VHH binders against Phycocyanobilin:ferredoxin oxidoreductase (pcyA). Designs and how they scored, part 27

Target 1, 241 residues: Phycocyanobilin:ferredoxin oxidoreductase (pcyA), of Prochlorococcus marinus (a3pcf5)
Amino acid sequence: MLSESLTKTKLTDPLILDLLQNIRKHRSMLEDLKSIKIDPNLTNIISNEIGRELYIENEFHKAKGFRKLHIEVAEFSKNLRILHCVFFPDPKFDIPIFGMDLVKINDIVSAAIVDLSPASQNQALKYEKLLSGVDKSSFTSLREIPKWGRIFSNNVFFASLRNKSEKNDFCSVVDQYLSILIKLSKKAKPEFNEEIIQERIDFQKNYCAQQMKNEKTSMVLLKYFDEKWVNNYIKTVLFDF
Below, E stands for the ipSAE of ESMFold2; O stands for the ipSAE of OpenDDE; V2 stands for 0.75 times the mean of E and O plus 0.25 times the DockQ between their complexes.

## First folded at step 22 (VHH; framework vhh_8cml_1)

Design i4 (from i2 with D101S Y102F; at its last look DockQ between E and O 0.01; V2 from the best seeds 0.00; counts 0 for: pae O 13.6 > 2, placed apart)
Fold by OpenDDE, look of step 22:
Structure i4 (fold): chain B 241 residues (1-241), chain A 120 residues (1-120)
Amino acid sequence: as target 1 above (241 residues)
Amino acid sequence: EVQLVESGGGLVQPGGSLRLSCAASGFTFEDNYMGWFRQAPGQEREFVAWISSSGSTTYYSDSAKGRFTISRDNAKNTVYLQMNSLKPEDTGVYFCARDWSFKSGRFDYWGQGTQVTVSS
């Protein structure tokens, strides 16, 4: 039985904690930051079933220029740890989509990804030079972007992390991407042109649609939940637009 | 040494059926999730199906759903893929894989693959 947990985070992973702290720090810099009330059943999910232990913690906020700020921390079977973060902009604002994912199995970071994904056709031109300036030369195991990854910027970072140094460097990369996001958000003004707004809506819809093609998410969740629950979770919690 | 050996591939007409087998050795088979992948010529390797350690839970790609069935026999250290209603687009090399995290869907070891060709 899935139980709601009102208790403190069970997270103890140093890397995830560091990243989480950094993300929250930048989030706190956003104007008019407010928590969003979500179904309590989807906020903190815990199972203590032997052999299938899990917890999922979700944080939802909104801010000026952002319709949804989502942070998910999860642990499955005590060996798979996930940090998932997506900041969805308000389509009225010229702000990219921030996405960060970390997948850790035991002591190995199998996947570390971070990006400011464009939310309109020409938006990437405004910040691509800033992203390209971020040093990523220390990483030895870069990963290929999947086919659905056309939604990402030309400066999407995706790698496995092999040692402590690379983990630290990844934290630095994430920090720099977030800093760029904050700068962009501060400059952004609300748009009133309906065509421009619609384009941005379409880009976010496409972003969500493509992300949902990632079968890895489903594969993990389906080990612990039924298909109906998983589909609902993915569509309504992770990638809703 | 971890070993995965696929078999059962071949040439079949559209609408036909094949049953693939993967014999596993070198690890505790019953503790691991297993999966099938395939790779068409010039395409990236794609997920087909996975099965839990006990065999009680399965998942299929959209392309495989309704036509393919993954199963396992832990006593024989073997995972199977029953493929029905085969289509030309199902042509490719089929690979068996082990989930090294037991339950995370992270596959590390692969067999050499078995060729499946669907052609009229």
Scores: ipSAE 0.000, ipTM 0.217, lowest interface PAE 13.6, mean pLDDT 89
Fold by ESMFold2, look of step 22:
Structure i4 (fold): chain B 241 residues (1-241), chain A 120 residues (1-120)
Amino acid sequence: as target 1 above (241 residues)
Amino acid sequence: EVQLVESGGGLVQPGGSLRLSCAASGFTFEDNYMGWFRQAPGQEREFVAWISSSGSTTYYSDSAKGRFTISRDNAKNTVYLQMNSLKPEDTGVYFCARDWSFKSGRFDYWGQGTQVTVSS
């Protein structure tokens, strides 16, 4: 079942809480939603070492059309906050990858990114117009997509957020991208042709490989844990496939 | 240990019916989607039918639609394929398969199969 997470009792950041509520609401609308049980030592990580305080919470689910629905909330040294969310499709269903990351340093949102990334050949053509129709005109600090960002759609959103109005508008963009994802998942039919399924697997493997090179949480984790632990976290928690 | 055991195959005349069963063990059956596939001699394995974990959603190949019905009994850990109006082109080995999308994104366990022969 869906239940209150430890995040609500430990974090007070209103933007992260609003995004979490929105993401959880959309997740709850998915058919056959079930929790995935993983090692508790990897799902809830707390350190109270003075000057190096650490809090990480992970939620894992699966649903019809989705092999892994992952939410990660992290706070490092009381001032760095990360919200990471990736919904990975079941390769039998022609559904894109939902990805969202928010990096906040004190009160500054240095990175806010959201996308429906293609998970099959020509998939983006099916939803490109829907994403381009989402109003993004209010944002003033758009950021360049990095060179490794070939995995993203043409409508990937990437910005720094300057004020409360832009933070609220980002929540609206995330809500609309999730609404589009839910609509696509409802229309998707299972595929049983092994060559087509393998193509979709290869798209997701490439997505994970590129993301593992550049994910923010894992780069920060190396300041707190050894490489062996961080590599296990990446492979088990963040971008497994 | 995951096990899938098919039964109910045999020789039948064109226009006849057969009911295949697949007994499952070694996993939480009600949390898994299931499928039936078939393979004729010298041909690739072919999708026949798929059923969701609750049984509420089903999908069929074009050749099965209207003639075959997939169903499941979660209390008995069994998936069924009712095959009506059988034709010679339905001849083949029928496999039950588990759809464990979380670990593989594919059907990850297969039974040994049961032979269905439609001939007069």
Scores: ipSAE 0.243, ipTM 0.673, lowest interface PAE 5.1, mean pLDDT 86
ESMFold2 (binder alone), look of step 22: mean pLDDT 82; pTM 0.825

Design i5 (from j2 with Y33W R54S F100Y D101S; at its last look DockQ between E and O 0.01; V2 from the best seeds 0.00; counts 0 for: pae O 9.6 > 2, placed apart)
Fold by OpenDDE, look of step 22:
Structure i5 (fold): chain B 241 residues (1-241), chain A 120 residues (1-120)
Amino acid sequence: as target 1 above (241 residues)
Amino acid sequence: EVQLVESGGGLVQPGGSLRLSCAASGFTFEDNWMGWFRQAPGQEREFVAWISSSGSTTYYSDSAKGRFTISRDNAKNTVYLQMNSLKPEDTGVYFCARDYSWKSGYFDYWGQGTQVTVSS
């Protein structure tokens, strides 16, 4: 069963730490950055049950132009490590959705994904060229985007990482995507047109709905938690809108 | 129901070879990456190799590189692990695993395993 909340991070993976540091750095560059208080039971989760050990650490913030900045770090059974990050824009601002996921099984990075996903119909036109300029030529194991991945931009990056060089390169890619996000956020002004705002809301709703179709997330969590808890976690913590 | 059944394990002398098979059922095999793991006595389960859906991409642990080959036959819903130049340290239970998710890339289903023993 769900055990106790953690007060200190147990993260020790170098790649995840590097990425986390980078993400936090860029997050710190956002204006009016504030921590969001959530249920303590959902912030730091730990289980020491033999054979089912886990910890999950969640960070929630808001900032000017962003309704929710979420970073999740998790480890399951000491073998599966996850870094999940989504920055949800405030619909009043013309800012894309930043998403980044890293999945490690033991020493292998099986999945590394990063994107600035459009949050309105024509938004991608504003930054597509910037993303396309990011060098991704060094990666040898690109992965196909899933069917529900229509929410992603044309420049979504998705790969397995095979060696230290690719891991480093991925860090660079993430850094560049974040830099672009920061630039966009600094230029964005609040919108007052309700129709424009509603469109952006709808895009984020769709983003969340499509992300929730990833059954793998639930499958992993269901090994450790009951269905009710998992559903709540996915809908309210990971992809709420 | 998702089912993975490993076979092909056994006793072999150092320098010998084994070919493991994993028969998959209960899901669309060709849509999933597959992998092999192993667990030595008293040790944690460790990654050995994975293969992409089409079989065009493979990855190996450092210990497996140059000696092991992962392959698959989608028509037979089977993934294979050819193990050459086996060493005593390769001894353990070998598990087949499915990568279910399109996005996450982590393995969610495992077989019961097949015992591999390398001994003189």
Scores: ipSAE 0.006, ipTM 0.227, lowest interface PAE 9.6, mean pLDDT 88
Fold by ESMFold2, look of step 22:
Structure i5 (fold): chain B 241 residues (1-241), chain A 120 residues (1-120)
Amino acid sequence: as target 1 above (241 residues)
Amino acid sequence: EVQLVESGGGLVQPGGSLRLSCAASGFTFEDNWMGWFRQAPGQEREFVAWISSSGSTTYYSDSAKGRFTISRDNAKNTVYLQMNSLKPEDTGVYFCARDYSWKSGYFDYWGQGTQVTVSS
């Protein structure tokens, strides 16, 4: 009885569907791609309570160069939609963190964020020019990066999206950032020096700590569940370090 | 319970060959990358070779390139290290290791090791 919820949500919102298809296409290009099973009671959550409808669906994978490839789609009360995607690199590879978040309130995209965030010291120098070359000139509602956003690259994109043209252009920016990520991942060679690996682990831990303070889904979940349940969701689904 | 058991070590003359095996149990072997490391007395454990879960991708240390070959048999849950043209510098305890999936760091499970001695 519950099999149609995800597909209807994706089919109803064309921007989310376009972004999901784009992300999944790039994910499919990764070598040794494997799905990761996590308790579906925590990763596939549906409530049909009238006036408080809730739906969350998660996908987890791993691949060569990536320890965790996570996509989360959430809809709250049919008026708040969130698409969250983070690709975490395997710290043995000098690959940046891909992060993308979309927050849609009714018909308005209030936040659209994409970045290749550094996962090692000076890593951004390797790809900064590639990111700066992505055309972002069509966007009219760029948003300021908050102080905690020091985890992002100098080319983090953050905007509200006003119209269909900007929504299409955001999908193009995401596509190009993902293409750059795939290129970097194919060039990367594994590193086995423990000090270098620990540096990269520390970068990812800091990224997760700052993101946990600001990711949207968990903050909204506190309106539906008690703190104990939400903490379990965070530890099991979002950040399991 | 994850278990890795190395075998095939022994005494060989310089220029000789050995084939090491690592039998794995307690996890889904075909979903994990595997590696070989070695440790000489008084030295840190050092990387030797690494193989993807399918076996299609391999990586070697500079000292192993051209002489050693890592392979795997997913039906037997076994990873191998074929060592040719052995030198006295290759002497040490050889460990197989499982690459992690959910943990920070690199390899999370290690065997007890098998001794390789190159001397005569």
Scores: ipSAE 0.015, ipTM 0.505, lowest interface PAE 8.3, mean pLDDT 84
ESMFold2 (binder alone), look of step 22: mean pLDDT 83; pTM 0.835

Design i6 (from i1 with D101T Y106K; at its last look DockQ between E and O 0.01; V2 from the best seeds 0.00; counts 0 for: pae O 10.2 > 2, placed apart)
Fold by OpenDDE, look of step 22:
Structure i6 (fold): chain B 241 residues (1-241), chain A 120 residues (1-120)
Amino acid sequence: as target 1 above (241 residues)
Amino acid sequence: EVQLVESGGGLVQPGGSLRLSCAASGFTFEDNYMGWFRQAPGQEREFVAWISSRGSTTYYSDSAKGRFTISRDNAKNTVYLQMNSLKPEDTGVYFCARDWTYKSGKFDYWGQGTQVTVSS
C-alpha cells in the first residue's frame, strides 16, 4: 500500500548519513544548483503497514552541467537500507555519470559501489588515471560486476564492507570520486556539435537501459508495490532518459 | 520458482555440533551470495553468516564467529552452515536466504527454516 508522503527524514544510519552528507557537500559545490520539483508522491514515500514498513526519500536537483542529480534513501522492513545516487550530466557537457549505491542489511554492507561511468566513447580517458590513483587496497571483499555492468568504467569500485574501517575507507573513496567529478565539471564547457551531443545522449540512454536490467531493484520494490508502480518508478524516477 | 529448502536441524546438547544444508533451485545459484539467518522464539530474525558467489569470502555475526562456518557447493546448488560449540542461546529456526545483491543487497528469498534446539 502506497501511503503518505514523508515530511521529515527518518534516516538514522550513521554510514548512510555520512555518505549523504558528503554527497550533498559536493553537490553544493556545483554551479547553479536548483531543486527539481517532482511528483510529491514519488518524492517521499512511506508505509507503516506492519511487516511491510518502508520509507523512500528522493532528492532531485539540477545544476550547470547536470540534467539530474538524484539521491534516494530508502529503508525496507527496518532492516534493508539503501542509499542510491546518480548524477546525470547534461549531454552538452563532457562530464561522466556519477553513480553510488550502498545496500545495508542490518549492520552489514552487502553492496557498496561507486563509479564515474563514461558518458561518451573516449571520455574515460580523461579521468581514468585519476580514478586509478584512488587507494582501494584496504577492502577485503571485492565483488564482481554484473554482466550488465559494461556501462561502468574500468575503475568502478564494488565491494562488500566488512568492518568499520572498510566503511570509513569507502567514504573516502566516494569522496575522492566526487572530488574528481567536481573538477571535471568545472572544466567542462558546453558543446554545440549535435553529433557529439547525440553520442552523449545515447550513452546515457544505454546507461539507463542497462541499469534497468537489474532485476534486483524491481524485486525489492515488488514486495511493497504493484508492478505498474514499480515499473513507473524505475523508468521515470531512477533511470530516466 | 525460486526455492530454498533447509535441512539438518535437530536437538543437540550444549557443546554439540550440527550441519545445516540449504538446497537451492529456480535460479542461477553460482551468481548469488547466500546467507543464513536465525530466529529465536519471540525474537526478531537475525543475521548469522553470508558467503560470496564463489565461496571465497565469508562474513559472520559476532555470535557466530569462531564457532560457525558457512560454505557452499555450487555443483550441488547447496549452502551449508557448520555449527560447532553450540549453546542454548543458539536455539531457533535457521533460515537460508538468497542475497539479491547489487543495489538490492537484500536477502529476498527464504526457506521454510529448520529448527535447531540446543538443550541439556
Scores: ipSAE 0.006, ipTM 0.221, lowest interface PAE 10.2, mean pLDDT 88
Fold by ESMFold2, look of step 22:
Order: structure tokens, then sequence, then C-alpha cells
Structure i6 (fold): chain B 241 residues (1-241), chain A 120 residues (1-120)
């Protein structure tokens, strides 16, 4: 449905469509998948003001092991395209946070990032070797992790993508990271000790707090919305907890 | 208003069986995971069993495995705990609880509890 919305507005991007298909395929493998009702004024946002067009579409789900499965597609002024995806685990399950962002300016992917970020103490030890085994040798423009990126795993992928081959390879990295996430989610058992659950809640709160230090996200949204709206959107839609 | 009402507790001999029921109202029952907990005198409340929203997945504490069975009937808004081969250690107040994962990841509503007493 997101791809159909982009097509209906004559907005087509093959890389975003491939990533959406990949993400939705993996999401469909999750047990007890259900839509989450969120304020409709925040889930689909369209402005058709000529010269300042914008489009934001959000999907929210929950599933066994996941409190919130979020996909956001956005286009700003017809030349900035963003695909954002975060799968937040249910803190009763020892599952990492899946995060993926793609920022495309015209034909250039200026930022492509994907990770399975730790959501509990020492969690990365369970999957670090699996992530390091994903081939990332073809990418020529790896980017430095920002200071606020301490929340990421040791295997966070962050790059600019310059050509079709690298774009295809990024889709493969995302697919493999998602496959590892699904495998981890199938093995995870629920935890019922409140102290352990609270520790995992605190990890997710820290993840959200550190993500909010990303000034680039705030600056893009502030060009189109007032500060109060942007803060609410960031805290409620993007980095909820 | 969310309500959870347990029933089916009582006095039973070691080796006996009881079936607990928890009637739920005030929320969309089939969208929620459910659990059973128990509390022995002077002890903290402890986990017994958990069931997913459609009943496809269940988990049990070590003490409950093989003896207790959690189930649900979404048409009747009811979760059950079948307790077999009861032991004196199973004595306590049994609570059903709603698991509201999307907002907090914790159990957010609890029943009043039903007493289970296993004694010779």
Amino acid sequence: as target 1 above (241 residues)
Amino acid sequence: EVQLVESGGGLVQPGGSLRLSCAASGFTFEDNYMGWFRQAPGQEREFVAWISSRGSTTYYSDSAKGRFTISRDNAKNTVYLQMNSLKPEDTGVYFCARDWTYKSGKFDYWGQGTQVTVSS
C-alpha cells in the first residue's frame, strides 16, 4: 500500500520499493501481526502546496516479540526521499532493535544505515558474529558513526550509495539483517522478571533519547512544521518510549 | 473499564486437579496476551503461565511445566488454567493479568485473585 500511494502521486523510486517489499515480506513472517491505531493526523500527512509539496505515510503494527513495527515513507519538495523503519522489541523478549534509514537526494543515496541495536545488557554477543559475516566489502563510501551512535551495535552499516550496484548490495544487507532478526525473534522466550524487563525498557528509552539528538532529522522537519509539532512527531511517531 | 474476574479456586488434596477461569471485559480481549501469576503467603507474586493473543504460543514457569495448561476462548473472553497433579507448593492466590505490550511491555491489569489450597 505505501508503494501504491507513491505511484498514485507519480512518485516512484525503485530502491525504496525494493526495500519496502523486503521489509514487508519479513514483517509478514511475524506471529500475531496486527495494525496499531495511532492518531490519524500523524499517520498520513499530505501538503499539495505548489513548490512545497510534501508527503508522509506511516504504518504501525505489533506482533509477537515486537511492541511497535514502524515504517515511514516521506518525500519533501519532490527531491528528498526518506524511508525510515524501526522494529521495537517487546521488552519481555530479548530481541534487538532493528533500525534502517535511507535518505535519497535526487538520484544519490546520501545516507543508508541499518543495524540490529542492542536492547539489553550484552545482547549483541548473541548475534554479533552473524552480522559481521554479512559481506559489506563492495561499498566505497562508508561513513563515520556520529557521536550519538553509541546505541548501535559494532556492526552498524552506514554509507553513501553512489551507483545501482551499491544500492542492490544495500538491499541485500538489509535482507540479511532482517533475516537474522527473525531468527532471533523465533528463539526468544518471554521474560517475566520485572527487574529484567525494566532494564530492557531502559535500553529502549536510551535508544530513543540518543536518536533525538540527531539534528539533521529536526532540521528537515522544521522546514515544514513548527517546533511543537516536530517535537511531538519525533517523540510520538519516530522515537516512542 | 477493564475487569478481570478469576474463579475456580478451592481446597484440593495433593495429586488433585483444579481449573481456574478468568472472565475478561472492558477491552478487546483477542488483541491481548494473558498470563497467570500466583502469590504464596509471605512471597512475591510469581509467574505461572502466559498465552499469546490467538493461543498459538504458551510459556510456563519451571514449576508449572508438564502439570499446568493455559488456554483461552476468545469467543467467551476467558482465559483458563488447568492445574493437574497439584502439590502443597502450589498453594497461593492465583491472579490473571493482561499483557499490554504495545504501550509498556508490562502486565497492566490484574484480577482480584482466587485462592488455591493444596493440603492433606
Scores: ipSAE 0.203, ipTM 0.654, lowest interface PAE 5.9, mean pLDDT 85
ESMFold2 (binder alone), look of step 22: mean pLDDT 82; pTM 0.824

## First folded at step 24 (VHH; framework vhh_8cml_1)

Design l1 (from i3 with K103Y; at its last look DockQ between E and O 0.02; V2 from the best seeds 0.00; counts 0 for: pae O 10.2 > 2, placed apart)
Fold by ESMFold2, look of step 24:
Structure l1 (fold): chain B 241 residues (1-241), chain A 120 residues (1-120)
Amino acid sequence: as target 1 above (241 residues)
Amino acid sequence: EVQLVESGGGLVQPGGSLRLSCAASGFTFEDNYMGWFRQAPGQEREFVAWISSSGSTTYYSDSAKGRFTISRDNAKNTVYLQMNSLKPEDTGVYFCARDFDWYSGRFDYWGQGTQVTVSS
């Protein structure tokens, strides 16, 4: 049993399973897809302490155009469920950062966010109309982007999800954002100008630095781990660059 | 230790052909993209060709398109550059380079180069 994936043996949430399946399907369309190995103490974490049960499972890949394809599934105390996904582009290719987070407390989605965030100067102009064309009219609980969210595109989606219909519609938005990402990645050509590559590196470093200001993530982890461990996890697993 | 060793250079007449090889060691070759660059005396290093880790995608400079073909053999840890219809302006030292797409978009390791001279 313990030789099986934690998501296969522990995860029963149908929304998270549907999102995960769709993300993995899009990931499989990428050329030269390869798993990458990281510290095994950080990839699969489980505790069965009664009342404070947890599991965290991390998947890391690389592919043509992408330096790091990260999926994290976590459940804390059997009632807090998190799906985190960030696809970081290879700076040689002019591809945006795909980011998606879902935070579910019992049966309520308190936060659902998805974006194709710019990773180069004026990059959003290449896909802005495609994102704005995605139907988002069914959502009733849109949320304001936090101040550190200047890294997002003008079409970042951020909401609470109130019912089954909105949960299904969020899956559709994620699917369409991923389809646009795949289209952009297939058109991208490698860059060889060092100054342009450095600009793109700086965009991704800024994205990671601003994301580390997300205090809600650290608050959850601090319930289960000490501050030193949490800071290391956030920097090295979630937003490393 | 990462090593890239080019071979196959030489003196050739205009219109001739050469096949360059680059033997790689010290890393997981099939996980890395590879490129060829060239440098004439007193000039900056110039991009020639690039190949993805599986070999399914290639990209060429304008000067190389239609004349040069990059390929790889992952079982032999080797990348090749077939150069046809060679011209005097192709003269230079040709370098094999590793593109480590996981960490950065930059070529991080370079061979010592092999000389290609196109003259009568």
Scores: ipSAE 0.025, ipTM 0.571, lowest interface PAE 7.8, mean pLDDT 86
Fold by OpenDDE, look of step 24:
Structure l1 (fold): chain B 241 residues (1-241), chain A 120 residues (1-120)
Amino acid sequence: as target 1 above (241 residues)
Amino acid sequence: EVQLVESGGGLVQPGGSLRLSCAASGFTFEDNYMGWFRQAPGQEREFVAWISSSGSTTYYSDSAKGRFTISRDNAKNTVYLQMNSLKPEDTGVYFCARDFDWYSGRFDYWGQGTQVTVSS
């Protein structure tokens, strides 16, 4: 039982911690789970400058069927908290892209997103029924998907969370999406057809390209880092395909 | 600024061929899916063809299948549409477009279009 020492995070936000625990739990269920070493300078970033305090913690793993499992926890100026998670499948496997984002400003969850995004043509048809079966009726502040969000499934969830009940419900939704992902991963077999693999590569490339259109990420980071650093971080850490 | 510029349109006889080009700029071309659409007079714009970022995957409308071929050169930031065995029904303005919506079939950026006229 690799007691992933929950102890190293400076994070104290209960919602983020709960989500993080859940994500890690599911991650631990994956076969051949291994840590990936990335540039140490990009793994843990801390600034204690008064008025511009920040920390970014990144976790990178790989597993059977997944080329990159990424979890990012960040806090900026003690008021902006972010949990970012993307599980990128190995293109050899018929597995969707798991994505989850939580943005909390002060005490308000401004954005909560979770999806299993298709990584090939018609892939979403295989699990659409499973996602549609997840109850999302309790949320009162659904958000519109941005234009670049065409990469998401028909069952992408996007909302602001208004109260504790909705926060709990979101945790449940994320749990169910992860469970579905795990099931899909267990059933997936490696593909050796180059055309099929290339298609899946193309889908992931597009996924990353579209995600990079999100100006909010860059805007936040640019307050603390120069453009060169931000571009590098986004391209190499967040969306590297 | 994202720009798409179509070229290669013209007048051809039935059974003839044309090759359309779309030059792209203002974005990372190699990371984006591309497509071709067309609009006949008095009709709605319709899907013609789609190509993946690497060019390894292509899709065609039923009308285009077997006659049209979409391709791309990422080094030149260009997407092509080879049109063979053209019919009068193929007459219309052809548009290049970026970023396929996997669910709705929509694209986000469009060129100005190039006129294709098939007439005896």
Scores: ipSAE 0.009, ipTM 0.268, lowest interface PAE 10.2, mean pLDDT 90
ESMFold2 (binder alone), look of step 24: mean pLDDT 84; pTM 0.840

Design l2 (from i3 with N32Y; at its last look DockQ between E and O 0.02; V2 from the best seeds 0.00; counts 0 for: pae O 13.3 > 2, placed apart)
Fold by ESMFold2, look of step 25:
Formats: C-alpha cells, structure tokens, sequence
Structure l2 (fold): chain B 241 residues (1-241), chain A 120 residues (1-120)
C-alpha cells in the first residue's frame, strides 16, 4: 500500500532512492504482484522530535514464486539511513532468497551487502556462475563475511562504499543480482512434495534466524522504544519463521 | 472467517465424469492460488491440481494430467475440477485448498471434502 509520494517526501537520500527505484522496477516485473496488509502502526512510523527524528516505511508484497517481498527504509536522527530488502521465495518454487542491506552514516556507506542466498539443498550450483560473472573489481573496501553468514552464497557481496563511483557500481551489482533472480523465478516450476517443501521452509527459517542476530533497525529502535515494542516489530515486520 | 466448501462428488462408473466445485468465502479470492487434493482410505492426502490466482497457470499430478482440468471463476469465488475418464484409483475424498499464504509457505485453509467413488 505504500506510495512513491509518501516515500519520496520523507527520504531524499539519492543512493537509497536509486536503489529503491531499481528494486521496485524489478518487483514490477513479477507476475501476480499483490500487496500484503500489515498493521500500519508498526510499519509506517514518523517522528519529527528535534534531535530524535525517526522515519520508517515498509512495503510488503507477494507475487508468483515469492511469498514475501519486503522493503524497509529507515532514517534515524537525520544521520543514519538503512535500506533493507529481502525477497523470500514461495517454498513451492526453487528460487533463492534475495537479500540486500545498505547502512549509511552521513555520506559514508558503512555496509552494503547483496546476495542470492540458497533456499534449498545445492540450489546455489544453478546460479553461482552467473553471480561470479558480475563485475565487482572496482570496490576498494571489501568487508569480511560474519560467522553467521554461512547462509549466504559463495558470491555474497559485502563492502563499505567510499565514493560516488562505488555507490553507482553497487547499484549495478544489485540490478544484476535482481535480474538473475527474475530469470530464475520465470523458470521455476511449483513443487508439491511435502518433504521437499519443508526442506525449503527450513532453509528460510534458518536464514531468518541468522539474519536476526545482526539486524540493525531493531537495535537502533531500542533507543526510541522499549524492548516489548521492538520485539513486536521484529516479529511482525522483519524476518519471519 | 475463511471457508472452502466442496460439492459435486458422488458415485460414478469407470470411464465416467464428475465436476467438483469449491465455493470460497471470507477472503479476497482473486489474491490466492487454489489446489485440489485427494485422500483414499488409509492413505496420505495427495496433490491433484493447482491453479494460479488469475487462472493463467495450472499444474497437475501425473495421475490427473490429461484427464482432469482445474479452472476458476473469480467473479463467483469458485474453483472447479472437471474429472473425466474416471478410474477406480481416483476414489477418495477430494479437498479444495487455499495457497499462496505469505506467512506459512504452505496451503493454509482446507475444505471438509467431497466424496468421489468410482466403481461398477
């Protein structure tokens, strides 16, 4: 249900807007795209208190092959900006999980990560060569993958971005990863074997569990809200099981 | 309250035909995929047919392919299963199920079923 007008009027960061447009463009290419209704009191939060400004918007959709297409945009105290995006596959379709996070402090992107993470046994073998073919040679500040990152593919991208050229190149990497995801989704056929579906559900549950250990928006929200509210936000908005 | 109500089952001779209907209520029907499953006595429930929300894509089990046709009428909130060339092994209770649940990743609502018996 979130409009482009509402998002644009509350966030002006050009890199985040470019990534949002890129993600929304690819999302629009999906068949059977439908909004998912979630409590707006938890998903669309604005506070204009001076020195404690807070802006959070969430977009939730589903589509053929995807049970949940989630975009979260957050800005805290005008200096911390987060873009979080995860596209979760419908476990009846053998499609990887698209995950992307951008954390920006003032003008510096301290963390930029994107991946097509496997959602079934041996799934990565079907697309790893496509991901390895994406040009990543221009990045100068690659970051090590955390220990909990065993959920990622061999081609997960993680870096700090130091200048406009690297920011533009990251947008290109995201675009290419999304293009690969779209191609995989168009080829996938539904599976109705309960054991196979459960395996894929377990992959996604593990992904969610590991991602929650390093979730950035919720950790910052504890500066604004009590733990009970933040836990409800995590359970309602972010990584599900 | 989500409801799925099957109808159209009955007794039919081998080689005969039946048309099953599933009337849906309590949700926005056109936003969901639908499936048909069946269960013979003492056996696990098995997949029969599946249809996307627009009706543009369908899939069938090996046993149903070529004999059964799944369709839907979104204006009437109804999904159908046309069953032709029926065989004794098609005997069972047929269930309509709602698919495309974003939270569970599985079929989330089931009807009570309608009995189909194929015998001479």
Amino acid sequence: as target 1 above (241 residues)
Amino acid sequence: EVQLVESGGGLVQPGGSLRLSCAASGFTFEDYYMGWFRQAPGQEREFVAWISSSGSTTYYSDSAKGRFTISRDNAKNTVYLQMNSLKPEDTGVYFCARDFDWKSGRFDYWGQGTQVTVSS
Scores: ipSAE 0.346, ipTM 0.744, lowest interface PAE 3.9, mean pLDDT 86
Fold by OpenDDE, look of step 24:
Parts: structure tokens; sequence; C-alpha cells
Structure l2 (fold): chain B 241 residues (1-241), chain A 120 residues (1-120)
């Protein structure tokens, strides 16, 4: 049990911690799980400037069927907390892209999103019924998917969370999506047809390109970093395909 | 420098067996998936077998399935291909390959190959 010592995170938010534990649990279930070393300057970022305190913690792994497993935990000015997670499949494998984002401002979860986004033209058909079976009826503040959100599945979940019950329910939804992902990953076999692989590469490229259109991420980061740094971070750390 | 060196090829009769080895160097072997390919004269290179980093998962072409076994010893930085029930159509140069960096989407390093000839 590689007790990834929760001890290194400065994060104390219960919801984020719960989600993080859940994500790590499922990640640990993946075959051939290994840490990836990325630029140390982009892995852990800390600023103690008064009034502009921030920390960003990144975890990078790979596994069978996954080229990059990324978890980002961040806090800005002690009031904005972010949990960002994307599991990018190896294009050789018929596995969807797992994405989860949580944005918390003070005590309010302004954005909670989770999806298994298709990484090929017909891939979503294989797990659509599984996702649709996940109960999401308890949420009162569903949010509209942005225009760039065409990359998401028909069962993408996006909402603001209003109370403890909804937060708990969101954890359950994320758990179920991850469980589905794990099942899919276990069944997936490597593909060696170049055309099929290229299609999947193109889907991931598009996924990253569309995600980069999200101005909210840039807006937050630009308050603390210069444009060059922000562009590099988004392109190389968050959405590198 | 990344190096892959195949060995174990030779001449065998139909129904015979060969064990190919590929010695890897110049990279962290245990971090990479490995594969075997083959190329018959005048033909395109074709996939034969694939193995995960830990060796827990393997995949075979239809032609290899049931006859060939891919394995690896990470302590020795070596990947193997046990070939049983060999047929004349299995004749060709067999190549060891390192699985791709996700950026390439392809196997990125290859050995020089070892000749396998199945003939009566």
Amino acid sequence: as target 1 above (241 residues)
Amino acid sequence: EVQLVESGGGLVQPGGSLRLSCAASGFTFEDYYMGWFRQAPGQEREFVAWISSSGSTTYYSDSAKGRFTISRDNAKNTVYLQMNSLKPEDTGVYFCARDFDWKSGRFDYWGQGTQVTVSS
C-alpha cells in the first residue's frame, strides 16, 4: 500500500481531500503505475507573497493504457481552491479521457465537473449506458456546458454544489465514473493499426485544444504569473498533446 | 544511447522452436513497454507481440497467438520471444522495439534484427 503520505499537501479542505483520496485510490488500481518526473519548477509552485499567497501541487503518473495521469491541487490567495485531474489514455488503448475539476471559492463550490470524454469517434457508445446509470438527480444547480465543451460525453456532469449533501453526492458520482474507467482500462487491449491510433491522437489533441479555450484558467493564473509562464504551464503541464 | 540487440535467430525445420532475446541498454528498461515485429522478404514489417512494463499483460498478432510467447526480465533488461510450432511463413527478420513515447504514437527504437528461417 504505497501510502502516498497525504502529509505533503498543505491542503486542508475536506471535500478536496476526499476527492483526492478517491482519485488516488482508483489510480492505484491501474497496472504498471509509475511516477513521471516533470520539470521540478512546474511540479510544486509556492509563493508566500502577502496578499498573493499561492501553492500549486502537481502529481504525474503513467500506467498501462495511460500516457499521463495528472492531479493538480492549488490554492490562490487563501480563498480559491482548485482540484484538477485529467487521465490521458495511451492512444494505443481504447480508453476515454477522465476529467474532473473542482473550483471552490471560499466555502462555495462554484464548479464541479466530471466526465469520461471520448477519445475516438465511437468510443462513447461503449460506456454511455454505464454513465447514464449514475444517479445525478440530487443536484439543484446544474451548469451549462460551454461551447468548447463538445469534447465531453453526453453524460458530462457539471454543477455548482450548494450544500454538504450535494458535495457528498458529487464524491459518489466521481467514484462511479472512476470505477467505470478502471473497468474499461482492464478490458482494453493495445491497438497497432496506425490509422486507429492516429484518430485517437487527433481526438486528444482536439480535447486539449478545446480545453485551452477556457479563459477562466488563464485569468486566474495571470493574476499571479506572466503571460509567458501561464501559456507554458497550460500547454505543457495541463494540456500537453 | 538507446540500444536494442536481438539474438537467437537461426535456421529451423517446420514445427521447430526458437527463442529470441533482445538486450536493451541506454534507458530505464522497466519503464517501457516492449514489442516484437517481423519482416519477411518483400513484405512490410508486421506486429508480432507486445508486453507491458511489468510483464503482466501481453498481446499477440493472430498469426502468433497460441504459438509465440513474449516475456521479459527487467533485472536483465531483456525481452524474449519464445516461438513454437514454427512455419515457413514465419521466416523473416525479427525486430525488437521499444514502445513509443506518447508523443510519437509509435514504437520509437528498433534493433538491427535477427534472421529466422523456417525451412525443410
Scores: ipSAE 0.071, ipTM 0.579, lowest interface PAE 3.4, mean pLDDT 91
ESMFold2, look of step 24: ipSAE 0.280; ipTM 0.708
ESMFold2 (binder alone), look of step 24: mean pLDDT 84; pTM 0.849
ESMFold2 (binder alone), look of step 25: mean pLDDT 84; pTM 0.848
OpenDDE, look of step 25: ipSAE 0.000; ipTM 0.219

